# Ledger of designs, part 6: VH-VL binders against ABC transporter G family member 3 (ABCG3)

Target 1, 243 residues: ABC transporter G family member 3 (ABCG3), of Arabidopsis thaliana (Mouse-ear cress) (q9zuu9r114to356)
Amino acid sequence: IAWKDLTVTMKGKRKYSDKVVKSSNGYAFPGTMTVIMGPAKSGKSTLLRALAGRLPPSAKMYGEVFVNGSKSHMPYGSYGFVERETQLIGSLTVREFLYYSALLQLPGFLFQKRSVVEDAIQAMSLSDYANKLIGGHCYMKGLRSGERRRVSIARELVMRPHILFIDEPLYHLDSVSALLMMVTLKKLASMGCTLVFTIYQSSTEVFGLFDRICLLSNGNTLFFGETLACLQHFSNAGFPCPI

## First folded at step 1 (VH-VL)

Design t11 (framework fv_tiragolumab)
Fold by ESMFold2-Fast, scan of step 1:
Structure t11 (fold): chain C 243 residues (1-243), chain A 126 residues (1-126), chain B 113 residues (1-113)
Amino acid sequence: as target 1 above (243 residues)
Amino acid sequence: EVQLQQSGPGLVKPSQTLSLTCAISGDSVSSNSAAWNWIRQSPSRGLEWLGKTYYRSEWYNDYAVSVKGRITINPDTSKNQFSLQLNSVTPEDTAVFYCARGEDYGSEFYSYFDYWGQGTLVTVSS
Amino acid sequence: DIVMTQSPDSLAVSLGERATINCKSSQSVLYSSNNKNYLAWYQQKPGQPPNLLIYWASTRESGVPDRFSGSGSGTDFTLTISSLQAEDVAVYYCQQYYDTPFTFGPGTKVEIK
């Protein structure tokens, strides 16, 4: 996926259109992890939603988004999008939840759907949790935030998307769970999935796993490029590294 | 020093919308390390968390399942405040409402409340 | 939802004596990966909002007197006031922040004997 001169405006106080993302240019290569990073008011979630075609009705988008050389026109199911917080069914086990997702969303025979579910479980490091109740409702024993987040991503993986957009994959995760999540996503990318996701902040270990970084501040792109080039850019400018 | 000051009507009729505002001083409502919460307290239910709003590149809201579908928590960056709107109130919604600041960095799932508003008693009766 | 319970409902303690309040969660609030308990304690005096005393089960909030201490892990937690003073007459609440919705205990009222 690539984007050129992408500008997103939102109604500010319902009086004027405010530019939330300003003339963004970038690309994400197949099989790599491209991270949109930035502080509060940077526009990173808005940029992610613009790329995924999930802007609210009040937003206007200018510029171009390209997928496989064509202007963006992806039908539902051709890519995955994971919200920062997702609703799960606590009375189902992880395997059951993913299987019902496959039944609702995929064509084909039951044996094919079971295979896809098992692949998603393996991909998200959920094997030890596959038969456990998701829980978290009505005092039911269940999964912790880290495991629930991986289940949310696994649900999108049953569709075998080529591009996966994730809004804050580390949201509400401790440092160990965050590292496991990033290692898992890095493995997903290496297997051919194009990952684009937002992060507010990261550890040094996590930062080193990114292939490309888009740094945003107040809607403006401070940097877009390879992770190592980002570190050199800010070092040469005499600016604190945003790592 | 962070201070939270509440305002809004103390009497609401059944089926109407409850609206309260919390003004913030000493911090920004768009702070990336804070979340802005509403909590109510009644004799029958005790202290009950209702939801929060917070800014992380864009605005997010989290709501308790017990009020989800009736509740909206909105920030106002120009006035440095946030509000609570609770629709279709019943006498069971009668409570003292508090706004509160929680710490929430986005990579952790904690929220303990270090600063609280003074509280507003809201009575739902005809 | 995680259910919080407290015992006793009310406690009468003589000035200068130890007060002990117990809190129990319906499931563990200890996160094994960071070894932290997602548990806080609050003090509420009549006509006032709750005031944070302790977070992470045992870390005292800045400005809170040394006589207040928190202990426990997993599902069982204790708030101790080592030498009760007149100003400590209040209702005390525990709160878990391990999972949403964040939930509070029903409170323990501490009074002077």
Scores: ipSAE 0.000, ipTM 0.404, lowest interface PAE 19.7, mean pLDDT 79

Design t2 (framework fv_tiragolumab)
Fold by ESMFold2-Fast, scan of step 1:
Structure t2 (fold): chain C 243 residues (1-243), chain A 127 residues (1-127), chain B 113 residues (1-113)
Amino acid sequence: as target 1 above (243 residues)
Amino acid sequence: EVQLQQSGPGLVKPSQTLSLTCAISGDSVSSNSAAWNWIRQSPSRGLEWLGKTYYRSKWYNDYAVSVKGRITINPDTSKNQFSLQLNSVTPEDTAVFYCARDQEYYDILTGYYFDYWGQGTLVTVSS
Amino acid sequence: DIVMTQSPDSLAVSLGERATINCKSSQSVLYSSNNKNYLAWYQQKPGQPPNLLIYWASTRESGVPDRFSGSGSGTDFTLTISSLQAEDVAVYYCQQYYSFPFTFGPGTKVEIK
């Protein structure tokens, strides 16, 4: 995927517009991890949604998005998108939840649906939790936040998307869970899934796992390129990379 | 590298149980990325998939409808092998039996093609 | 079940000439989400198990000579041997892995004229 001069304007109830993303340019290579970083209200979630074709009706997009070198209208569902907060069904086990998700979305092959569910469980390191209730009810604790986040990502993986967009995969994770999540996503990318996701902040260890970075501030791109190039760009300017 | 080695008797009497084993080297029978199949070949039916066993978070079995109810495919993790039992055989079950692996990884592509095969075992069903 | 058919039943080709084998599936084996055809080709020589030649309709297995190529999409597939060698005398089978149960074609026997 690649984009050029991508601008997103949000229109409120009044007849006015505000540019949330300003002339963004970038690309994500197959099988790599491209990260959109920035503080709250930097436009990172809006850019992610623009690339995924999931902007709200109040938004207007200018510029171009290319898939496989052509202007493509990707139908909803030809890629995966994981919201920052995903509604899970606490009365189901992890396997049951993923199976029902697959049953509703995949072609009518019972064997293939079973296979894709088990692979999603394996890909997200959920094997030990596969038969555990998701939980989350007032008196049923079930899975912890790290496992719940991996279940939400696994739900999209049952569709075997070529590109997976994730809004804040480290949301509400402790440092150990965050590192495990990043290692898991790095392996997923190495197996052919193109990952594009947003992150508010990262440690130096986590930062080193990224292939490419789009650094945003107030809708403006401060940097786009390889992780090492980002560090050198700001170092050469006499300042550390603002991570 | 992956190798599959078959063993079992080549002659079975009608109405008895046909039993074969397939020993695996270079991979684990409980590998989460592999599945272990039995396929037979006869002049009249050609290549016919019979069933498979595989481990994901628990053991699963899938069987072809044509043999369902007569067939059992079971893994043995201690010996890193899997077996075929086919009950109530008839002369029409005479065939060369092969074990084979199909493999699926999350790499955007799912491969249920058979990349490794056992050497084959001719099983004749006669008096 | 998806039914696989092959043509011709047998084919006699002179050394160095092109051999073409056709395979048809009773329904499409193309998965639209990944744009891949769930079709494989196998070579079987007398006394040996089938040997994988091609998967995903056109991807050649490691170690398979480049004179073997696969093409086609949906329901119609072709295996081509661009220049037949003596060692290519065998029966060739197509297989779909789009839908359970996995099914094979009846085979095409390739012989030297």
Scores: ipSAE 0.000, ipTM 0.441, lowest interface PAE 15.3, mean pLDDT 80

Design t3 (framework fv_tiragolumab)
Fold by ESMFold2-Fast, scan of step 1:
Structure t3 (fold): chain C 243 residues (1-243), chain A 126 residues (1-126), chain B 113 residues (1-113)
Amino acid sequence: as target 1 above (243 residues)
Amino acid sequence: EVQLQQSGPGLVKPSQTLSLTCAISGDSVSSNSAAWNWIRQSPSRGLEWLGKTYYRSKWYNDYAVSVKGRITINPDTSKNQFSLQLNSVTPEDTAVFYCAREGYYDSSGYYPFDYWGQGTLVTVSS
Amino acid sequence: DIVMTQSPDSLAVSLGERATINCKSSQSVLYSSNNKNYLAWYQQKPGQPPNLLIYWASTRESGVPDRFSGSGSGTDFTLTISSLQAEDVAVYYCQQYYDTPFTFGPGTKVEIK
């Protein structure tokens, strides 16, 4: 995937349109992890949604997005999108939820629907949780935030997308759960999935796992390139890399 | 290299149980990337898929509707083999039976029957 | 169930000439999410099990000669042998592996003319 001069505007309270993302340029290589990083209101979620074709009707997008050399033309199921906030069915087990979620994606359901669900469970390191209730109700204890986040990603993996967009995969995770999530996603990328996701902040350990970074501030791209190049760029500019 | 070797009786009387085994070498019956299938071939029905067994954190079975209710396909991890039991056989079950491997879940997706057993002719007659 | 049909039932071709076998499925075997056709072709000689020739409708199995090729998408598929050789005399079957139960075509017998 690649994008050029990508600008996103939102209709203001008056007739003025605010530029939320300003002339963004970038690309993500097959089988790699590309991270869009920045503080709140930097435009990172908007950029992610623009790349995935999921902007609200009030938004206008300018510029071009290319997938395999074609302008924003992806076959059904070629990409998945994972929302920041997860809504799961707490009365179901992880395996039951994934199986029923797969059935709702008809037609084109694979002949090995049970094995596809099991493969998604294994890919997201959920084997020990597969028979546990998802939970989250007032009266029921269930999965922790880290496991719930992995279930949300596993739901999209049942369709085996080539590109997976994830909005804040580390949202509400402690440092240990965040590192395990990143190791899991790094392995998923190595199996051929192209990952593009947003991060508010990361530890130095987690930062080192990223292949490429797009650093945003108030809609502007401060840096785009390889992770090591980001550290050198800010060192040369005389201020620390915002990690 | 993967090899499948079949064994079992070639003559079964009507109403009895047909039992065959398929021994695997070069792969594990509990491999997460494989499924183990039984297929039969007769002049009247041609090639007919009967069912499969596979391991993904636990064992699963899928069976063709035409034989569901009288078929059982079981793995044996200690002997690295899997078996077919077909109950209440009739002369119409006379066929050459094959075991076959099916692979899946890699960057290329699912993979059809790449290795087959040698085949076993089973005649159902009194 | 997905029903597979093949045409012709039998085909007589001279050595060195092209042989064409057609296969039709009652429902599409194209999985839109990965844009792959779940269709395979097998060769079976007397006394032997079927041997996989082609998978994903057009991908040749390792060790299979270049003269074998597959084409088609959705419901209509073709197996082509560009220059028939004596060892190609066999029955050829198409198979869908899109959904269970897996189903096979009735076969096409290829003979020397």
Scores: ipSAE 0.000, ipTM 0.451, lowest interface PAE 15.6, mean pLDDT 80

Design t5 (framework fv_tiragolumab)
Fold by ESMFold2-Fast, scan of step 1:
Structure t5 (fold): chain C 243 residues (1-243), chain A 125 residues (1-125), chain B 113 residues (1-113)
Amino acid sequence: as target 1 above (243 residues)
Amino acid sequence: EVQLQQSGPGLVKPSQTLSLTCAISGDSVSSNSAAWNWIRQSPSRGLEWLGKTYYRSEWYNDYAVSVKGRITINPDTSKNQFSLQLNSVTPEDTAVFYCARDYGDYEGDYYFDYWGQGTLVTVSS
Amino acid sequence: DIVMTQSPDSLAVSLGERATINCKSSQSVLYSSNNKNYLAWYQQKPGQPPNLLIYWASTRESGVPDRFSGSGSGTDFTLTISSLQAEDVAVYYCQQYYSFPFTFGPGTKVEIK
């Protein structure tokens, strides 16, 4: 996936709009992990949604997005997108939820759907939770935020997407859980899945796992390139890395 | 306020090209928030969307399958207007033609907030 | 193409009474990513172009009286006029804008009984 001069404006309550993403240029190589980082309101989620073809109706997009040589604002094909907050069915177990998701989305009545579900459970370290109720508002206790995040990602994995967009995969995770999540996603990328996701902030250990980083501030790209180059860029300028 | 004013012939002979123009005031034909549509209305087919033209870094057109291959909708930025050309007309093309604006977000607001006054076009020998 | 149907074809309602118009789409016009229904309602009086009443299934256009309301989701939609007035005599059309080509219902004629 590559993008050129990508600008996104958001319509205000009146006719006027603000530029939320300003002339962004970048790319994500097949099988790598590209991270969009920045403080709150930097345009991270907006850029991610623009690349995935999921901008809200209040947005206007200019510039180009290319997927496998095809120009498209909404890439067609089996691409996955994981929202920052996902609605799950609390009355189902994790395995049941993933199985029904696979049943509804995958064609035919293939017995291999069970295998795909089990693979997704293993990939997201959900084995210990597979037979537990997802839970929620109507139950004493359901899955915690971290486990719900894993289930949301696992749901998309059963479709075996070539590109997976994730909005804040580390949201509400402690530093150890975040590191384990990123190691899991890094392994998924190394197996051929192209990952593009947003992150608010990271530990030093998590930061070192990224292949590429797009650093945003107030819609402007402060840096785009390899993770190690980001540290050198800011060090050479006499400033610490802002992440 | 936005106003759309239509002009063009009320009578066209079969096999000829129908040409109508819609002049825009209160907005720019190249406005990034607008798209400019042609819709026709007949007793037999009801309201039928024909197509639109719009500017988003470059000009785009979308046409209904029913008229694709016979229809061209073009903007004219110098005159702040857009036009409809419909080739090889038949009596079945007899209708009241309206120009209309959809306004808002690029993926969302495809409802028509301003309409032209309408032009009755009769296709007869 | 998404086919739009409306019922009834015509409706006669006494002044001050409620008028209800139904619209059905051949496939869902609900966009899952934003949870919005891509459906609009128009009023057309003789000799005039259609006038926008409702968009996003239930949002009233500025200047439209509050007696007009829209409801429904997915494939089944309703336009309600809570207390019919003489100036409401018109043909009402629903329109989907979920996919190309945009399509309109055949219209429902509202008359005074």
Scores: ipSAE 0.000, ipTM 0.407, lowest interface PAE 18.3, mean pLDDT 79

Design t7 (framework fv_tiragolumab)
Fold by ESMFold2-Fast, scan of step 1:
Structure t7 (fold): chain C 243 residues (1-243), chain A 130 residues (1-130), chain B 113 residues (1-113)
Amino acid sequence: as target 1 above (243 residues)
Amino acid sequence: EVQLQQSGPGLVKPSQTLSLTCAISGDSVSSNSAAWNWIRQSPSRGLEWLGKTYYRSKWYNDYAVSVKGRITINPDTSKNQFSLQLNSVTPEDTAVFYCARDTYEYEVSGTEYTYYFDYWGQGTLVTVSS
Amino acid sequence: DIVMTQSPDSLAVSLGERATINCKSSQSVLYSSNNKNYLAWYQQKPGQPPNLLIYWASTRESGVPDRFSGSGSGTDFTLTISSLQAEDVAVYYCQQYYDTPFTFGPGTKVEIK
């Protein structure tokens, strides 16, 4: 996936907010983790949604998005998108939830759907939780935030997408759960999935796992490139990397 | 303190071009946070959005399909106004025409949201008759 | 295009009584990613342009009396005037701003009984 001169306008209260994303240029390679990082109101979620074709109807997008050299045309199921907050069914087990999701969304034979569910469970390190209730109700035993977040991502994996967009995969996770999430996503990328996701902040350990970074501030790209190059860029300029 | 003031002829002959202007005070026509719309109102069609113009590094226009091909909405930055030209009018185009501003706002939490038509011109009745 | 419909076409209500106006969209105007309904309500009095009352289906515009309230989600919306005043005699329009072209309902005329 690559994008050129991508500008997105949204409704903004102030004149400076007319363009939420300003002339963004970038690309993500197959099998890599590309992170869009920045503070609140930097435009990172808007850029992610623009790349995934999920901008609200009130938004306007200018510039071009290319997938394999073609302008932004992918059939449904070729990419997945994981919202920052996703609704799960607390009365179902992890396996049941993923199986029903597969039944509703995939054509094909029942034995194949069971196979993709088991693959998704394994890919997201959910094997120990597969038979546990998702929960989230008062008095119902359930999964913790880290496991729930991995279930949300596993739901998209049953579609076997080539590109997976994730809005804040570390949202409301503690440091241990965040590290496990990133290690899990790094393994997923190494198996051929192209990952593009947003992060507000990260630890040094988590930062080191990213292949590429797009650093945004107030809609402007401060840096785009390899993670190591980002650290050297800001060091050479006499500033700390703004992460 | 934003005000929109409309002007233009109230009578246009069939097949001619209908031309109206909307003068803006309290905001700039090239304001990055605003868009400038034309809407018409008739008994048969009710309120009908026709299109808008807006500045975001360059000028853009959006037009309703129903009038696409015979409508032009143009800004004039020197006079701080914008205009409507509607070609090849018929009696069915008889309506009260309004100019209106839409603006935008976004939430600190990253949730984007849009304003609606917050300021309207006074309206201009345009009769298409011989 | 998203088609907007309103009911009733006209409504006669006594002073101080509740007036209820319904609006339906041909497709959902709820954007699931931000959980907001792209729906506004306008009041129009004779000889005047429409005046914004409600946006995001339920948020009251600054300066609008608290007797006006909006409710609903997705495709079905309601504007309620809890205690009709003489100054509320007008035509009320719903509008979607979910997609272009922006479209309006046909209007509901509110009169005193």
Scores: ipSAE 0.000, ipTM 0.402, lowest interface PAE 18.5, mean pLDDT 78

